# Designs tried in a protein design chat: VH-VL binders against q0aze0. Part 206

Target 1, 268 residues: q0aze0
Amino acid sequence: MKIILVNNRFKENTEKKAQEIAGQLSALNVEVIIDNGLDEPYAGTVDFIMVLGGDGTMLRAARRYGQRAIPVLGVNMGTVGFLSNIEINELAEYLPLILREEYSLEARMMLEVAVFQQQSLLTRVFCLNELLLRSNSPRMLSFALEISGQKLEPYRGDGLIVSTTTGSTAYSLSAGGPIADPQLDAFIVTPVASHIINKRPLVVSPEREISLHLLEEREAIIGIDGQIKMDFGAENRVLIKRAPHPLLMVNLKAKPFFTSIDRSLQRQ
Key: E = the ipSAE of ESMFold2; O = the ipSAE of OpenDDE; V2 = 0.75 times the mean of E and O plus 0.25 times the DockQ between their complexes.

## First folded at step 9 (VH-VL)

Design M3 (framework fv_inotuzumab; at its last look DockQ between E and O 0.01; V2 from the best seeds 0.00; counts 0 for: pae E 4.5 > 2, placed apart)
Fold by OpenDDE, look of step 9:
Structure M3 (fold): chain C 268 residues (1-268), chain A 121 residues (1-121), chain B 112 residues (1-112)
Amino acid sequence: as target 1 above (268 residues)
Amino acid sequence: EVQLVQSGAEVKKPGASVKVSCKASGYTFTSYAIHWVRQAPGQGLEWIGGINTYTGDTTYRRKFQGRVTMTADTSTSTVYMELSSLRSEDTAVYYCARTEWLEYGDFVDYWGQGTLVTVSS
Amino acid sequence: DVQVTQSPSSLSASVGDRVTITCRSSQSLLHSSGKTYLSWYLHKPGKAPQLLIYDVSYRFRGVPDRFSGSGSGTDFTLTISSLQPEDFATYYCLQATHFPLTFGQGTKVEIK
């Protein structure tokens, strides 16, 4: 068995824990790769991914490994979030089940985000939460939204969020989007400070494609999961689709999503 | 739903020209390139060329250069492929195909239903 | 031009069988961007081809889990873990790292 431990090198406690866990697993004849984000994603075959930390670390892990159909376990280390399944102090208890592959999986839809210069691909990424288009100045943006080729009325505001149902409890929520059942597959399109009051969040079928572009010569930014940033201008286009593979989240312990929402949000 | 709908079957004489259309729907037309691929009877798939629907720029396989012309009409979301100086070996089913970009490195995610072009005396 | 050779040209298999198709290119398909642009398609007579795998190993939306892609450089493989009745067709690989775009000659999967 080969396991990737994903942690954050800037979080000393997660690094120490990763090394400790690696030692324990090695003693059990498990091959371990530690990914603290410093190097490129491990390209070899692995059987399991363990994410040590909070939601941010999980998002990074999802972007790096989510399309490889590998079980991913979120192990919380004292942070507030929605993407961890067990606590670090519970790991010892569940480790035998992990090694025997006795767990269930929950499929979470991811986004495929492609950014173009005209019809030249600049970047393609997969992400678990959301794509953000936002003004890079205090001034509002004018931008066009198309869904399956259907051109909506132009948007005017600070920006727009296209989120998965998983991401519904992230930035989309702060922008006034609905909380979605993570067991659903859907896009959530949430305006950010729209000048038009009647611009309501949209729930869109994952079978559709979403495209965004600016209608004026202004500087904007694209944000992905709050961790990737790139410049976005009038000559750029962004296309959003359902990723071909969902993130396979390991479910070792039942986690009541709806009853935990208030608790999680209260701590933020 | 993404759809590429092609024009009907054509029968042509050697030396004539044929113009096949591909109407796109269900997506932003100018955000994707269109390529043409054909399959002769008993043969495999052969790439002919592609067009950037945003700029109109084209790239053709060498063997077709000077004989093939691809154009895009953004108002109707339609791409055309015209092949001139037709030969019997041009008899094939012609497909239009969508790609994300034209310049390099791509894959075809959606195909038209195909258009049979028959060249015979 | 980059030559792409598939093997075998044809094979006979039964429902439930594991099927492996290989695609070899005359030069590396690793692009300067770091990506490898190799995709796999399923084609049935009288129908439009369908995308199965892109960028070597990513399944297109709606493609069953029994389809998988692997490989690097010049050697690539499409695997069907358990052949289903609807999988009898001709399969093609496509390289798009280099112009002109070139297909393999195809692999016909027939019922045994």
Scores: ipSAE 0.030, ipTM 0.640, lowest interface PAE 3.7, mean pLDDT 91
Fold by ESMFold2, look of step 9:
Structure M3 (fold): chain C 268 residues (1-268), chain A 121 residues (1-121), chain B 112 residues (1-112)
Amino acid sequence: as target 1 above (268 residues)
Amino acid sequence: EVQLVQSGAEVKKPGASVKVSCKASGYTFTSYAIHWVRQAPGQGLEWIGGINTYTGDTTYRRKFQGRVTMTADTSTSTVYMELSSLRSEDTAVYYCARTEWLEYGDFVDYWGQGTLVTVSS
Amino acid sequence: DVQVTQSPSSLSASVGDRVTITCRSSQSLLHSSGKTYLSWYLHKPGKAPQLLIYDVSYRFRGVPDRFSGSGSGTDFTLTISSLQPEDFATYYCLQATHFPLTFGQGTKVEIK
């Protein structure tokens, strides 16, 4: 069995813990690859991905590995979030179940994001929570939203969020979007500080394509999961689709989404 | 209208801890990271670390690791910096400052007014 | 850590003078993205620092045209074309290409 351990190189406690866990797994004849963010994602075949850290580390793991149909377990190392399943102090208890593959999987929709300059693809990324289009100046944006070729009335404001249901409790919520059941597949389109008062959040079928472009020259950015930043201008457009594969999240311990909503929101 | 308002001056004994707050207003709190910078008397500016207010992830300068903790409270749009095991050389004005982006930013644009922390030596 | 050294450490000048401050980095500040994360700040006693220049040469909003930045690689310059009374302060450069973020040691610009 081959496992990737994902940690955050900027947090020494996760790096030390990853080494400790790798030693424990190696003693059980499990091959371990550590991904601390220094190198390109491991390209070889693996059976399981273990994420040591909070929601931010899980978001990075999802971008790096989420399209590979590999089980991903979130192991919380202190801060309560929405994306971990077990706590670090529980890992020893659950390790036998992991090795015997006695767990279920929950599929979480991801976004496929393609950014263009005119007709040239600049970059393609995947994300678990959301794409943010945001003004990068004191001036508001004027921008166009198209959904499967259907052109909506222009938007004016600070920007727009296109979120998965998993991301509904993140940035989208702060901007006025609804909390969505992460077991649903949908886009949630949430305006950010809209100057046009009848622009409400939209819940959109995952089969749609979403397109954004600026209607006037302005400095803007595209943000991915609160981690990746890209410049965005009048020469650019972005296309957003459901990613080919969902993130396969490991469920070892019941984590009741609805009864824990208030507690989880107090953290982020 | 972007404002970062810091807590007031503190006087501490060596070995104690200090917790400085930085309340943000006039912008979307979870859209920008907050960094902490200090200036000791007669010295230049020194970066301490930063926090991604979206994920809660922190990055600290090595000399402060183990002594500094940064947290964010999104419900009050406030970040905190706690520095423990204070020494006389920690006497400084401590600033919070906003970066353009959560992980990668090319500049620090808006600064708090500063908080003087005095360690009695 | 990347060392960032400013020169001079202090200077005396009169209103109307051209002032040049340099910032030298121990490593190239060109990031793999093609951007160079070097910025300049003005700091007066009792006030918060103020951003002047970002990305080597771009003026932050509200910064007068007399401030300009230039440079590449490891060598960068802040120029004040005609010094004004409000410009007497300490100036810092900041590199953000490499972690940890590092400031230059500062350049104090004083009235002659």
Scores: ipSAE 0.292, ipTM 0.714, lowest interface PAE 4.5, mean pLDDT 87
ESMFold2 (binder alone), look of step 9: mean pLDDT 91; pTM 0.925

Design M4 (framework fv_inotuzumab; at its last look DockQ between E and O 0.01; V2 from the best seeds 0.00; counts 0 for: pae O 15.7 > 2, placed apart)
Fold by ESMFold2, look of step 9:
Structure M4 (fold): chain C 268 residues (1-268), chain A 121 residues (1-121), chain B 112 residues (1-112)
Amino acid sequence: as target 1 above (268 residues)
Amino acid sequence: EVQLVQSGAEVKKPGASVKVSCKASGYTFTSYAIHWVRQAPGQGLEWIGGINTYTGSTTYRRKFQGRVTMTADTSTSTVYMELSSLRSEDTAVYYCARTEWLESGDFVDYWGQGTLVTVSS
Amino acid sequence: DVQVTQSPSSLSASVGDRVTITCRSSQSLLHSSGKTYLSWYLHKPGKAPQLLIYDVSNRFRGVPDRFSGSGSGTDFTLTISSLQPEDFATYYCLQATHFPLTFGQGTKVEIK
C-alpha cells in the first residue's frame, strides 16, 4: 500500500509529525510519500492521501490530487475546520480501519477553472472552495458574468466569487453568500461589495458554464482557494465548470454538519 | 534546495538600461511568481513589481511603469528584469524573490543574493 | 498605496533583551478571503532578506521560537523574546493584502 502524507512545510509541527507517521506506516509495510508542497505532486500510483493540517492543507491536496479519484483523509492538527474528519490524537485509533479500507467516501464537487488571453488558454486549475475575481487597485471593477451563454446585466464592485457548496463556508460566506449543504452540487455566485443593489448571490446548477471578463481596463486578480493568485486584465476571460471528478473525502467519524454549524463558524 | 541565483554587479551611465537575471532551481519554476525588490543605499526595501512565471503576466509599481520590463524564460527557469532610462537614484541592490501562493499567505519566502547596480556618470 | 509605518525606526538593545517592533497600516490588512497578508523579514547588510513570520503569526521553516508575531486589522507586532547576537539587523514588515505590495520603512536593532 502506498500513501501520500500531505503537510504544510511552513508549519514546523506538521513536518515533524509527518515524519513520525511515515515511520509508523513504514513499520507496517506501507510505502509513504511525503508531500510538503516543495516538490511537484507525486505522479505515481497511490492508494490513499492523508492530509495533516487544516483546511488550507486540504485545499492544496485537493488541487494536486483531487482529479485522480484517490481517497483523501483530513487530519486536524489545531484549529477545527470544515474539511477534517479526525483529530491527530485519534489517528492511532483509526489507522487499522484505514489500512483495511473500512471507511466510507463523501464526494465533494470541485471547480475547473480555465483562464484565457483572448483565444489562447493560459492555464487550467482545479479548486475545492472558490474562484475570486477582485480588484487589485482602489478602483472598482466593471465586469460581465455569463451563465451558459446568458449574459447578466454588468456588475460593478470589488469583484465576484464563484464557489462550490464546500466553499460556501469560506470566502463566499464572508461576502454574504449562503451556507450550503456540502452534499449538494451547485455553484454559488456571490458579489463582493457590489454597488448595484439588484446583484444578489445566485445558486446555479453544476451543469452550467460560468464565464467572467472585464468590461474595461483594470488591474484585477483571480484567486483560487485563497492560495493561488493570477493577474487578470481586459484581455483575459475565465471559464468555470464543474471538474470532471469530485474530491473523494474519507469519512471515518461522523461529522454532523448542521448540529455543529454555529460552533464551527464561531471560530471564524 | 530552493535557490535564486542572480547575475553579477553592473555599472551603468545615466540614461542606459540594465538587465538583471534571476535563475531558479530546486522547485517547479512555473508554480511560483517572482517579485523584484530593491534597496538603495541608506534606504529600506522597495517593491518594484512581479511576474507570473507561467503566464508571463506582470505587475509593476506605478513609479516604475514604463521603465521596467520583466520576462520569464521557462526553458532556463530564469526571470529577467530590465530597467531603462537609468538615473543615479536607481543605484541599489536588486533582489529577486519567490512568492508562495499555493497553501497559505501572500509573502516572499526565498530571495536571491542581490545584484548591485551602480548608476554613475 | 497602503502606507505601512514601523515603530521604532531604530533601537539599541543587549543580548537577552525582549524586543517589540510594531507595524501599523493605513487601512485594514484583513483580506476579504479572511486572511491577513502581513509578513516580517530580517535583513543584514550584504545578505539577502530572510522571511521570519507570515500570515501575521506563523513562523517560517527554521525560524527560532523566540520570534513571534501578533496583531490584526491595522496593528501588528513582532516580538523577539530573548535577543541573540545574530538578531542584530534591520526588520521589515510587508503587507500584501493590497496592491501594490508595500514594506514598512524598517526598524534597525543595534547592539547596546
Scores: ipSAE 0.000, ipTM 0.417, lowest interface PAE 15.1, mean pLDDT 85
Fold by OpenDDE, look of step 9:
Structure M4 (fold): chain C 268 residues (1-268), chain A 121 residues (1-121), chain B 112 residues (1-112)
Amino acid sequence: as target 1 above (268 residues)
Amino acid sequence: EVQLVQSGAEVKKPGASVKVSCKASGYTFTSYAIHWVRQAPGQGLEWIGGINTYTGSTTYRRKFQGRVTMTADTSTSTVYMELSSLRSEDTAVYYCARTEWLESGDFVDYWGQGTLVTVSS
Amino acid sequence: DVQVTQSPSSLSASVGDRVTITCRSSQSLLHSSGKTYLSWYLHKPGKAPQLLIYDVSNRFRGVPDRFSGSGSGTDFTLTISSLQPEDFATYYCLQATHFPLTFGQGTKVEIK
């Protein structure tokens, strides 16, 4: 068995724990790769991914490995979040199950985000939470939103969020989007400070495609999962689709989503 | 009520294969693993292997590797164990058993009634 | 493989007697989690085995309190404080800390 331990090199406690766990797994004849984000994603075949840390680390892991259909376990290290399944002090207890591959999986839809300049693809990214289009100035943006070729009225505001249901408890929530059941597959389109009062978020079928482009020569940015940032101008376009593969999240322990929402959100 | 109901007794010739079924009820089928254990006449219990009913992943005792195949049908909540190249030494009562792996450690909590497999020339 | 030696292989007892069965493993059954995966089962001919004790000392639901388990590391004990008529059977210990899973050879409790 080969396992990737994903941690954050900027968080010393996660790195120390990764090394400790790696030692334990090695003693059990498990091959271990530690990914602290410094290098490119490991390209070899692996059987399991453990994410040590909070939601941010999980988001990075999802972007790096999510398309490879590898089970991903979130191991919380004392942070508040929605993407971890067990606590670090529980890992030893569940390790036999992991090694025997005795666990359930929860498929989480991801976004495929393609950014174009004219007709040329600049970048394509898979992400678990959301894409953000935001003004890079104190001025509002004017931008066009199309859903499966249907052109909506132009949007004016600070920006727009396209989120998965997983991401509904992330930035979309702060922008006034609905909380969605993570077991649903859907896009959540949430305006950010729209000039239209009561502009409602849209819940869109995952079968749809969403496109965005600016209608004015203004400076904007694209943000992905709050971790990737790139400049976005009038010459650029964004196409958002459902990723062809979901993130396979390991479910070792029952974690009631709805009963934990208030507690988790209150601590943020 | 949790129940594991196994298929009926089998009589086979040496070299043949046998496939025993174990139908589960009274619980969420995919939330527990099923193990197979046998008991030869006058002998104790012997673990054969197990299957994760959700993923289909299997773990076999080395002694049976290459000769045993376990499968799960989630639509019918049934697990199968097929043993090939049967020998007289394979004559035994075969049991399926559920593991409580998720919350209470690793132990078997419920057993099927057993299936007698007789291998004779 | 982890060897589990159960003793005695058989014993004769009367109703009301205190019965003790021992299992010894060839290596420690203490898991890195801190748990010890040792369980005890009762088996009667023609019936499905029944779980009595799990994790060394925890009684399974519905199991009478006359059954108790103890031990640590490599030495474990099942105790029946007062043998009842329905307790005449063969008992097995099972270790699940290490693969492959291994049973003791069994202890047949017979009527004296």
Scores: ipSAE 0.000, ipTM 0.457, lowest interface PAE 15.7, mean pLDDT 91
ESMFold2 (binder alone), look of step 9: mean pLDDT 91; pTM 0.926

Design M5 (framework fv_inotuzumab; at its last look DockQ between E and O 0.01; V2 from the best seeds 0.00; counts 0 for: pae E 4.0 > 2, placed apart)
Fold by OpenDDE, look of step 9:
Structure M5 (fold): chain C 268 residues (1-268), chain A 121 residues (1-121), chain B 112 residues (1-112)
Amino acid sequence: as target 1 above (268 residues)
Amino acid sequence: EVQLVQSGAEVKKPGASVKVSCKASGYTFTSYAIHWVRQAPGQGLEWIGGINTYTGDTTYRRKFQGRVTMTADTSTSTVYMELSSLRSEDTAVYYCARTEWLEYGDYVDYWGQGTLVTVSS
Amino acid sequence: DVQVTQSPSSLSASVGDRVTITCRSSQSLLHSSGKTYLSWYLHKPGKAPQLLIYEVSNRFRGVPDRFSGSGSGTDFTLTISSLQPEDFATYYCLQATHFPLTFGQGTKVEIK
C-alpha cells in the first residue's frame, strides 16, 4: 500500500504530525509520500490520500490529486471546517480500517475550469469549491454569463462565483448563495454585489456548461478556491464544466452536515 | 445558438480549385478554431486541417499540404477552405467544425451541415 | 500517424438493446496535460455530425444518459445502454491527442 500525506509546510504542527504518521505507517510496511504543497504533485500510483489540516489543505489536495480517483481522507487538526471526516486523535482508531480498505466513499463533484486567451488554453484546473471572477478595482465589472449556449442578460457588479455544492458553505455563502446538500451535484452561480437586485443565485444542472467573459476593456481577477489567483482581461474566456471525476472523500464516520452547519459557521 | 452554415454544393473538373465557406454565428468568432473534415462516398471521416481564426495560423494534414489553404475573415465570421488540383478522389462531403483551441488537441463540439464537392471529367 | 481502429464496422440491433462500440489506438492517447482527447460522434446521412462524448467519458450537453464512454490509454468504449429509434446511425471515435487528428473507421448501427 502507498499513501500520500498532504500537509502544509508553513504550519509546523501539520508537518510534525505528517512525519510522525509516516513513521507509524512505515513500521507497518506502508510506503508513504509526504506532500507539503511546495513541490510538484507526486506522479506515481498511490492507493490512499490523507489530508492533515483544515479545509484549505483539503482544497489544495483536491486540486492536485482529485482527478486521479483516489480515496481522500480529511483529518482535522483542530480547525473549523466542512471537509474533514475524522479528528487527528481518532486516526489511530481508524487506521486499521484504512489499511484494510474498509471504508465508504462519498463522491463530491468538482469543477473543471479552463481559462483561455483567445483560442489558446492558458490553464486548466480542477477545484472542489469555486471559481471567482471579481473586479481588480473599486469599479464594477460588466460581464457576460452563458449557460449551455443560453446568453443571460449582462451582469454588472463586483463579480460572480461559480461554486459546487461542496463550495456552497464557502465564499458563495458569504456572497448570499444558498447552502446546498453536498450529496447533490449542481452548480451554484452567485452574484457578488450586483447592482441589479433581481440577480439571484442560480442552481444549475451539472450537465450544463458555464462561460464567462468581460464586456469591457478592464482588468479582473480569477480566483480558484481562494488559493489560485490570475489576471483576467477582455481577451480571456473562462469555461466551467463538471469535472470528469468526482473527489472520492473517505467516510469513516457519519457527519451530520445539516445539524452541524450552525455550529461550524459560528466558530468561523 | 451556435451555428456553422456552409456554402452550397460544387461541381468541378479535375485540376480545378474549389473554395468552400463556413459562416459562424452564435458565439465570439475569434474565440474558437475551425477544423475541416471530409467524407468520401462509402468512406469514413478524414481530418484535413484547422485554422486559428484569431491569428490565422493553420495546420494541415500532410497529404493535403501544398494543395489546401484555409483562411478566416473576422469581419464576416467566415472561414474558407480552398482545395486546388482537384482529383476524382477529392469527391466528398466537406464539413467545418468548431473546437476550443487548435494547438493542444481538443474535441469538436459543433459541425456545419456539410458541402458536397463533386470532381468529375 | 496514430491509427485508430474502430470495431465493429457494423452491427444490427433492436430497440432496447445494449450496444457497445470499441476504439483502439496504435499508441496512448494520454496527453502531456493529463487529458485524454478521445471523443465520440453520431452521424446521420445528410445531417451534421453530433458530439456525444468528449475526453473519454464526459457526455456533451443534451446527450441522453443512455450514452456513456469509458477507457484509458489505447482502449476505449462507447456504450448505449438501451438503443432508441433515433440512435440508428454511424458512430465515430476521434483522437485529438496527436496530430494529425484521426477518426475511427466508423460503426454503422442498423435496425435488426
Scores: ipSAE 0.026, ipTM 0.545, lowest interface PAE 3.8, mean pLDDT 91
Fold by ESMFold2, look of step 9:
Structure M5 (fold): chain C 268 residues (1-268), chain A 121 residues (1-121), chain B 112 residues (1-112)
Amino acid sequence: as target 1 above (268 residues)
Amino acid sequence: EVQLVQSGAEVKKPGASVKVSCKASGYTFTSYAIHWVRQAPGQGLEWIGGINTYTGDTTYRRKFQGRVTMTADTSTSTVYMELSSLRSEDTAVYYCARTEWLEYGDYVDYWGQGTLVTVSS
Amino acid sequence: DVQVTQSPSSLSASVGDRVTITCRSSQSLLHSSGKTYLSWYLHKPGKAPQLLIYEVSNRFRGVPDRFSGSGSGTDFTLTISSLQPEDFATYYCLQATHFPLTFGQGTKVEIK
């Protein structure tokens, strides 16, 4: 069995823990590849991915490996997030189940994001939470949103979020979007500081294609999962659709979504 | 108009901790990282670390690992930097500064006014 | 760590002079994104630093045209084409291509 351990060297000293876990797995005759984010993703065949850290590390793992149909387990090492399944101190308890493949999988929709210059494809990336279109100056943007070729009235404001249901509790929530059940497949389109007060968040079928472009020259960016940044100008368009494969999240321990949301929201 | 307002000056004894706040306004807090930079008397600028306000992920310069903790509170648009086990060499003006993106590695554009931390017996 | 060395450490100049400050890094500052994250800051006593130039050559909002940046790879230059009274300050370059972020040692521009 071959496992990738994904960590972030600087987060909660996850590097030391990753080495300890790699040693334990090697003693059980498990091949271990450590991915700390500095090198290219491992290209070979892998049976399982274990993410050591918080939501940020999971987001990177999803972008790197989410299209490969490999089970991904989130292991929390401190601050509880929305994407972990078990705590690090529970790993020993669940390790036998992992090795025997006695777990269920929860599919989480991902976005496929294609960025164009004029008519030429510049890049294609995948994301788990959201794409952000944002002004990169004090000035607001004027931009067009198209859904399956249907052009909505122009937007004016700081930007727009196109989120998965998994991303509904991330930036989209802060911008006024709804909390969505992550078992649903949908796009959630949330304006950011819209000057047009009637632009409400939209929930859109995952079968739709979403297109964005600027209506006037302004300095803007496209952000992916709060981690990847790309410059975006009047010569660019972005096309967003459901990614070919969902992220396959390992479920070893029941995590009731709705009661977890209540606890997280009690910060007020 | 982007504004970063820091907490007031602190005087601490060696071995203590200090927690400096940086309240952001005039922009979407979770779209930009916050970095911390210090300047000791007679010295140049030194980067301490940064925090992704979206994910909460932090990156610290090696010399501060184990002694510094940065946190973000999105409900108040405030970042905190706590430095523990203070030494006289930690006497400095501490600045928070905004970077144009959530991961470190770009440039910082707007700075807080600075917080003087004095460490003496 | 990537070392960034500024030259000179100080200089004396008169209003109207052309001033150049050099910043040399121990490694190329070209990032995999195709961008070069080299920026320049002005710092006066009792004030926060102020961004002048980002990504080698782009003037930040409100920065006068007399400030310009150039360079590539490991060698970078800040030029002040005609020094003004408000330009007497300490200047820093910052590289942000590599972890950790590192500043140059500073260049003090003094009144002659």
Scores: ipSAE 0.342, ipTM 0.722, lowest interface PAE 4.0, mean pLDDT 87
ESMFold2 (binder alone), look of step 9: mean pLDDT 91; pTM 0.918

## First folded at step 11 (VH-VL)

Design N1 (framework fv_inotuzumab)
Fold by ESMFold2-Fast, scan of step 11:
Structure N1 (fold): chain C 268 residues (1-268), chain A 121 residues (1-121), chain B 112 residues (1-112)
Amino acid sequence: as target 1 above (268 residues)
Amino acid sequence: EVQLVQSGAEVKKPGASVKVSCKASGYTFTNYWIHWVRQAPGQGLEWIGGINPSGGYTRYRRKFQGRVTMTADTSTSTVYMELSSLRSEDTAVYYCTRDYEGTYLVSPDYWGQGTLVTVSS
Amino acid sequence: DVQVTQSPSSLSASVGDRVTITCRSSQSLADSYGDTFLSWYLHKPGKAPQLLIYGISNRFSGVPDRFSGSGSGTDFTLTISSLQPEDFATYYCLQGTHQPYTFGQGTKVEIK
């Protein structure tokens, strides 16, 4: 068995824990590849991906490896989030189940984001939570939203979020979007501080293609999973569609989504 | 082994343009951003901008917008930085550096040897 | 722009000394998920900068274990536990969280 161990390299003192776990796995005849995020993703075949950290580390792992249809386990270190399944102090207990492949998989849809300049593809990235289009100045954006070739009335405001159901509890929620069962596949399209009254969040089929472009030259940014930031101008266009493969999340321990989100909302 | 090799020193008059090259080897060229950083004599380091070689997407520090242009040639694994309308305060050593995820400037790890650009009349 | 200030601007030390350099930012360097992009570089005249530490506390490949980083939010520290002759250089911190990305002004470590 070959496992990629993705560590939370952007948190203090995580490398020591990653090395400790790699040693434990090697003692059990598991080949371990440590991914600290500085280099390109491991190009070889692997059987399993173990992510050590919080939701941010899982989002990075999903961008690097999510399209390979390999089981991904989130192991929490520190503050509990929505994307980890077990705690670090539980790993020893669950490791035999991992090695025997005694777990269920939950498929989570991902977005494929393609950014163009005129007709040329500039970049193509995948993400688990969302794409955010936002103004990078005090000036309101004017932009066009097209869903599967259907041109909507122009949007005016601070921006727009195109989210997966997994991302419904991230930036989309803060902008007034609905909470969605992450087992459903759908795009959630949530306006950010819309100037136009009654521009409401849309829940659309994951088979739809969504395109965005600016109608006026403005300083704008595309943000992906809160981690990647790209300048976006009137010469740019973005195309968003369902990624070819979902992220396959390992389920070793039942985590009740609805009671977890309910508790989080009540603590505000 | 990862290497970034830059073009040689340049002397330019005010108002001219300079084009510095950075040739990459030892890794997959299109998987890393290349950023440019300069250091004027007696000053600290200053980020100028970066380019994603896979599609040519660029990000520039606002103060250089309109004067800087970054391009990438994937057939030669070379990035170019062109700075126009040169002024005496553009006299500096210019460095290229790679960064895998490039957008946040996470960990510029390997650097070119530097190119001295002198702007004088 | 996020301002990054190093303390001290210069210091004199002897081989074997413990050296501490501080980097303070005008705003938190954590992104929305709590990830912090703060790195430390060693720079010598006529040479390119060299990455020492990334993500607050992670040593880059080949960097000696006498170098360590710590901190959170707005306050960060680079420590050299036992200064060696090759460590006399200028040190820079770099914040990569907020654009435009900014370097500290540098700390020059000189022979006492």
Scores: ipSAE 0.460, ipTM 0.784, lowest interface PAE 3.6, mean pLDDT 89

